# Ledger of designs, part 19: VHH binders against o26223

Target 1, 191 residues: o26223
Amino acid sequence: MKLLWTSQHIKVTVHIDGKVSKMDVLEAIKTRRSIRKYQDREVPEELIDKILDAAMCGPSAVDERPWHFIVVRNREMLEKIPEVHPYGAMVKDAPVAIIVCCDSSLEKIPGFWVQDCSIASQNILLAAHSLGLGAVWTGVYPLEDRVEGIRRLFSIPEHVIPFSVIPLGYPAENPGTRDLFDPDRIHLEKW

## First folded at step 17 (VHH)

Design T4
Fold by ESMFold2, fold request of step 18:
Structure T4 (fold): chain B 191 residues (1-191), chain A 120 residues (1-120)
Amino acid sequence: as target 1 above (191 residues)
Amino acid sequence: EVQLVESGGGLVQPGGSLRLSCAASGFTFKRYDMAWYRQAPGKGRELVARITSGGTTNYADSVKGRFTISRDNAKNTLYLQMNSLRPEDTAVYYCARDTWESYIDSFDYWGQGTLVTVSS
């Protein structure tokens, strides 16, 4: 009787951990979609912390870790983003956005910061998805007008380069599943 | 070269039906999300329906229950079955290859369009 209760308790705790049973890494990668419509619901700070922890786990060139993150929750600031980033209109509707930046003073290998910040940005998308959130990467770099506009809006210093703006929230849309595997893109041994 | 060619438009009476087709070439059709958009005179283009490479469909509220999007991956063809047509459905209908997952702003790839006119 006690053993059966312990077994059911173990099953419950295993099933409560959705990361293990409901969404493994490959599933998260394959099912993540760009989400541009969000519920009117706050995203707890603890979820943002988990997402940023995941973002910082990515590899980087010579382990330079050039990334910095600006967490934007202020409604007035979120509503101003489309003024300098016109195709990021959905950001004004998000409860929170993360701006991924490169601090060039941390860059060790010129130009690899783009890959580094891309890795961090993708990790943000995957972590958000695994936590039941929806997100979209809106590109800032290398679009000069957007880089300058975001830098100006958030008082980002000249040695720091805004890379992406990632609004996120509980999703209010479902873009659906895809079938993307294309064997013609795979080349064995050589092109 | 991505090419999308719509057909099947025409004049129909209210309550009538039309089936639009879109012949696609220049890309691996079955691996891409596809959509129908429409543009009424003097208005911007609006999404009508979309279908993912995985078969999931989504519809604008204005056409839900009346229109059905489908695809035939063997024939590289996208379809829009339009039933219970209304005068407000009058528009040029465009076949599009979606760029939903683009992380920069981009235009979808568009066909030339096919005119649907629903007579009052």
Scores: ipSAE 0.662, ipTM 0.805, lowest interface PAE 1.0, mean pLDDT 88
Fold by OpenDDE, fold request of step 18:
Structure T4 (fold): chain B 191 residues (1-191), chain A 120 residues (1-120)
Amino acid sequence: as target 1 above (191 residues)
Amino acid sequence: EVQLVESGGGLVQPGGSLRLSCAASGFTFKRYDMAWYRQAPGKGRELVARITSGGTTNYADSVKGRFTISRDNAKNTLYLQMNSLRPEDTAVYYCARDTWESYIDSFDYWGQGTLVTVSS
């Protein structure tokens, strides 16, 4: 059954034969949307591995790569995340979530870990989208209550800082396309 | 400063129609997703309709087929055409700049709202 999702522009051709059509990077970036509703369908481990691989491919300060990833599939744990993360309500409905963390002990230059984890998080989102999955970045850091909540829930050491929670799954919604280019935000040579 | 000013609300009979408008300022309107919310007396605020900067529309099930969200980017104006109005549509309607892509608590920019009363 060719689910021709005829939404005009994003032909996510889910090939029935399991071949994920490779989305080019610009298309992935431009068409990615936050997805907060998921199908009742498991995400294969292979896809998670690909996503995590992508997450680790970004630059980092001094190339320290301070990021860690907690992959959460346990339903009980997924259901508990919203209790400590008020904006993570959709996590309970996702088949899997990735918690992006920073090991501060790996930092050589303080403060850049936020950039590092942001890059990793964004790569997760892009990779997920390119693979036909939906994801959403739910911010944890720097909200202290969320940081501590996630820390406690997952027994994260004090030197490790939870940064983001990213639920993933096959999309059960289509938030549509955007037109975001704003030339007013571009300054040539000077402000 | 982001400003949203709703208008067009009023009293209408069941089965009637209204068109709400939202004048937007303080941001590049055409580059943002917009939405209509409503809050009925004693109820929470609920999403009514969304329209992306790309023109994609989504509706709450309760208003599908009856309401149409649209935008005029040249006028920085969001619209909600409401047809076949029902008493249960009675609410204060709010225009909002959509924060769908926010990774933190949605600080939804919304106006003061416009009251729609559907009553015989």
Scores: ipSAE 0.633, ipTM 0.826, lowest interface PAE 0.7, mean pLDDT 91
Fold by OpenDDE, fold request of step 18:
Structure T4 (fold): chain B 191 residues (1-191), chain A 120 residues (1-120)
Amino acid sequence: as target 1 above (191 residues)
Amino acid sequence: EVQLVESGGGLVQPGGSLRLSCAASGFTFKRYDMAWYRQAPGKGRELVARITSGGTTNYADSVKGRFTISRDNAKNTLYLQMNSLRPEDTAVYYCARDTWESYIDSFDYWGQGTLVTVSS
């Protein structure tokens, strides 16, 4: 049975108006794009809370939930992030950023925290998108200079590892739609 | 290995037209966003145009209405039609596999570039 995946052109109706776009989970996943330009508009705390709630809903190794989140709204701090995180240039233009961190002291099985924080980070992106916000994952770990830069900047203790910086805001760009499905990457039963 | 080979550059008079091509290999071309960049002498590299795997196009304001980015997935080729060329369009033009969705900075997917010179 050849699953004819009809490329339904999901019209990403970017509802600019504050109406919580009711995206289902699949729509959010498929239509999410990294956003690096933001409107000069504040993000309500309520939305950040929803995003953080979503960030904490993912699975984790042994359900340890080692993640911590630093919510940054201070303009001075946002402007300093690019100094230690070159790929985070857009952070200075965002009204808010979330720094996802791991508390290594919570780990029961070493190394899985990367997956845990990745799940949290992705949930942030999806939640943001579903709420009509744009976000981008800017990788910190495992780049040592960025890890230490962020650590110093935010006085993060040694046992806590900054993982990602995710600026958020109302989108001021439209990266467009993608066609990513690749059947050549699907193997049935064996390679 | 990802390979991008630009062609079609040259000398053209102001108001003239050129069509750049980029032959892509080493990856599933149709599944990737592509872009044209340019670098003028003494300036930084700048985005000229982007086309997503879904066919969405974006242009720099400086070239909007004059340049058209397109792709032929069957030929694994990216194009840049440049009309109404101006002296300020003089630059080395680079084809790139777009890494918009990279969460880390990567510059690995550029061609060698093709020189476009617009002069009287």
Scores: ipSAE 0.597, ipTM 0.808, lowest interface PAE 0.7, mean pLDDT 91
Fold by ESMFold2, fold request of step 18:
Structure T4 (fold): chain B 191 residues (1-191), chain A 120 residues (1-120)
Amino acid sequence: as target 1 above (191 residues)
Amino acid sequence: EVQLVESGGGLVQPGGSLRLSCAASGFTFKRYDMAWYRQAPGKGRELVARITSGGTTNYADSVKGRFTISRDNAKNTLYLQMNSLRPEDTAVYYCARDTWESYIDSFDYWGQGTLVTVSS
């Protein structure tokens, strides 16, 4: 640690290597990448709390907030996910995963829960990125075999629908920058 | 319809060089990440190199320092410059449009492949 002394009598402690800075939201959106390789490093509980707080800040249809989250840190459970969710192979190497679920008993307007849970899922990705973590959305819904496999593995009741599995951790890869803006997709006033 | 056509394969001696090309059509090439994969006899396909739409490159450890991936967005063409070739580089090389950001199963678009044989 480095101690910074101000004039007069005030004592201040400054963590040079521990400094954290806020990321601009547009920068976060443009630079977020799917990360599938993670450092062997724990993710502090406080960061998971911040990520889930961000997930719950999303809008939802008529403010129904149908989302529930399962936080998985247990190695045995993480290692079993690929057995029922083949695209989730990297989950076994993640220090933690978040399963985004819809509780259909909270649905107020039929059919909008997919958008609601998609918003929460994307917020998880952006919040993780802004906190120096890497994450990837691995789709579960609407693939019936994956929905049932994850439901069975985590004892999820029938009225609750697993939507996505999001492993996360400190990144051990850099997929690089992209140039995605496509003016041909933009239509002014009409198609 | 996405089409990827590889060319430039052939027989080369160890230590030699080849340049592979991939002509792309049916999509806005410059906005997509691209990759080269290879499949050696009796092996699965493996990633050789990737290049993003933003120009970032990544390489398999086995080819770092010997192979260079590049793209010419004006010509819709992906390249792989292969130097210091070794017998273990013998494979069919495939051009692919990468789906790194897919949140469901990846369905990479593949070309027909071009054979590279490194032998005395």
Scores: ipSAE 0.667, ipTM 0.804, lowest interface PAE 1.0, mean pLDDT 89
Fold by OpenDDE, look of step 17:
Structure T4 (fold): chain B 191 residues (1-191), chain A 120 residues (1-120)
Amino acid sequence: as target 1 above (191 residues)
Amino acid sequence: EVQLVESGGGLVQPGGSLRLSCAASGFTFKRYDMAWYRQAPGKGRELVARITSGGTTNYADSVKGRFTISRDNAKNTLYLQMNSLRPEDTAVYYCARDTWESYIDSFDYWGQGTLVTVSS
């Protein structure tokens, strides 16, 4: 079964053999959209592995790579996430979610872990999109109620900080394309 | 300060037409996705239509083929052309700056709304 998702400006082709038409990096960046509706279709483990590989390829402070990832496929657990994460309502409908966490014990320079986990999260989104999947970044940190909720739900140690929940699936919506370039945000040589 | 001001609402008979406008200010309008929402009495707010900064449009199933969302970037104005209006379209219509790509919330800026009443 060949899945072809087309919008006015975005085409994602998924081949029956699991091969995905590759996007170049700029195309992936420019055409990526948050996806909050998913098909009733499982995501192959191979794709998750590729996504996680991409997640770990970003830079980090002092190259400490403080990130950890919880891959959630259990339906019961997915359905519980919205109870502690109001913005994560779509998670219950996703076949899989990745929780990005920081192990604070790996942090040598305080505060940069937010950037590290952000980079990892964004790479997850881009990789997912390039592979024909839809995903959305649902922020956990720094909202204390969500941090604690996710922590309790997944028995995350105190020194590990949940940062984001990213549901993934084959997209069942098309938000369309954006025009975001703003020359007013570019300054030459000085402000 | 971000401002959204809706206009064009009113009383119309079933089968009639209205055109809503939303004047936007306080941000670079052309770089943002925009949307119309509506809230009927006793009901929750629902998405009616969205238009991206790239011009892509999406509609609720209930209004497809009847409503058209558009924008004039030169005028910083969002429009909703409503044709073949039905009593069930009666609601306060809100203009919103779309925050679809927010990792915190879906929308952050709304107008005050304009009332559309469809009645015989």
Scores: ipSAE 0.576, ipTM 0.804, lowest interface PAE 0.6, mean pLDDT 91
Fold by ESMFold2, fold request of step 18:
Structure T4 (fold): chain B 191 residues (1-191), chain A 120 residues (1-120)
Amino acid sequence: as target 1 above (191 residues)
Amino acid sequence: EVQLVESGGGLVQPGGSLRLSCAASGFTFKRYDMAWYRQAPGKGRELVARITSGGTTNYADSVKGRFTISRDNAKNTLYLQMNSLRPEDTAVYYCARDTWESYIDSFDYWGQGTLVTVSS
C-alpha cells in the first residue's frame, strides 16, 4: 500500500463516513474496559434500546434466544443490589443497570444458556462502549447466594435465572490501555 | 503460583525519598496490570498507583506528582519511586497483580508488604 493509495483510501473513507462518527469494532473490543465510576448524568432511553438491540444480536444454541433483560433505573433498587451482591458495590452509583437473565422455559439444549447469556452480556459491554458509555459485568451466576438474592430483590420467577448485573453510565475514570496479545496462546494446526 | 516480593521500605524523614521494588514470578509479568496498594495502621487497603501492561499509569490524588510507578518487564520487577514523603504516607505497601477485568471475585494477588515509616 503506497502513499498514493493511502491518501486515496483516506479521502474515500472520509466521504463514505459522512454521518455521525462511530467506533470501529476492533477498536471497541481492544479499548473496552470495566468502568466502575460514572458521571452524574442520565443515560437516554434511546441508548439503552440500542444496547439491548445489540445484546439480542448474539448467536445462541439452536437459536434458542433464552435471554431476558431487566432495566433498573430506580435509585432505591440500585442501592439495594450491593446488599445481596457485595462485589457489585458500584451499582448504587450507576444511573442504570441491566440484569441479564435466562428464561429456562426457552432453553432447548440444557446448559448452553450460560454461553448464550455470556454472549449477550459481552455485546452489552461493547455496545455501551461504542456509544461513549462505560460498563462492567458483575457476575451473579453460578454463585447461588447472589442468584437467589437478585431473584428475590427483583421478583424474578424460579424458572428465570439472573446471570449478570451490568451497571453503566458515562465514564468518570479511564483505566488505560493494555498489551494483552500473547502469541504463546496461539497454536497452529495442533495444540 | 503467583509470587510477589516487596522490598525497599524503611524509616525516612518527611521530605525524603524511597524506592520500592517488587519481584514477580509465576506468571507472564509483562501481560498483566500491576499496582501498589498501602494500608496504614487501623485503615483499609487503598490504591496508590496502577500501571497497565500497555504502560498507562494512574495515581491516587494524594500521591499524584510525588510518586511514580514503573515496571521493568525484562526483570519482572515493579517499582514505586516515592518522593516528598509525608507522615501520612506511613503504611505497609503491597505490590499487587491487578484483577481489574475480573467479572467475579475481584481479588488482587499481592505480597507480604514492605513497611514505610515517615517520621521525624
Scores: ipSAE 0.654, ipTM 0.807, lowest interface PAE 1.1, mean pLDDT 88

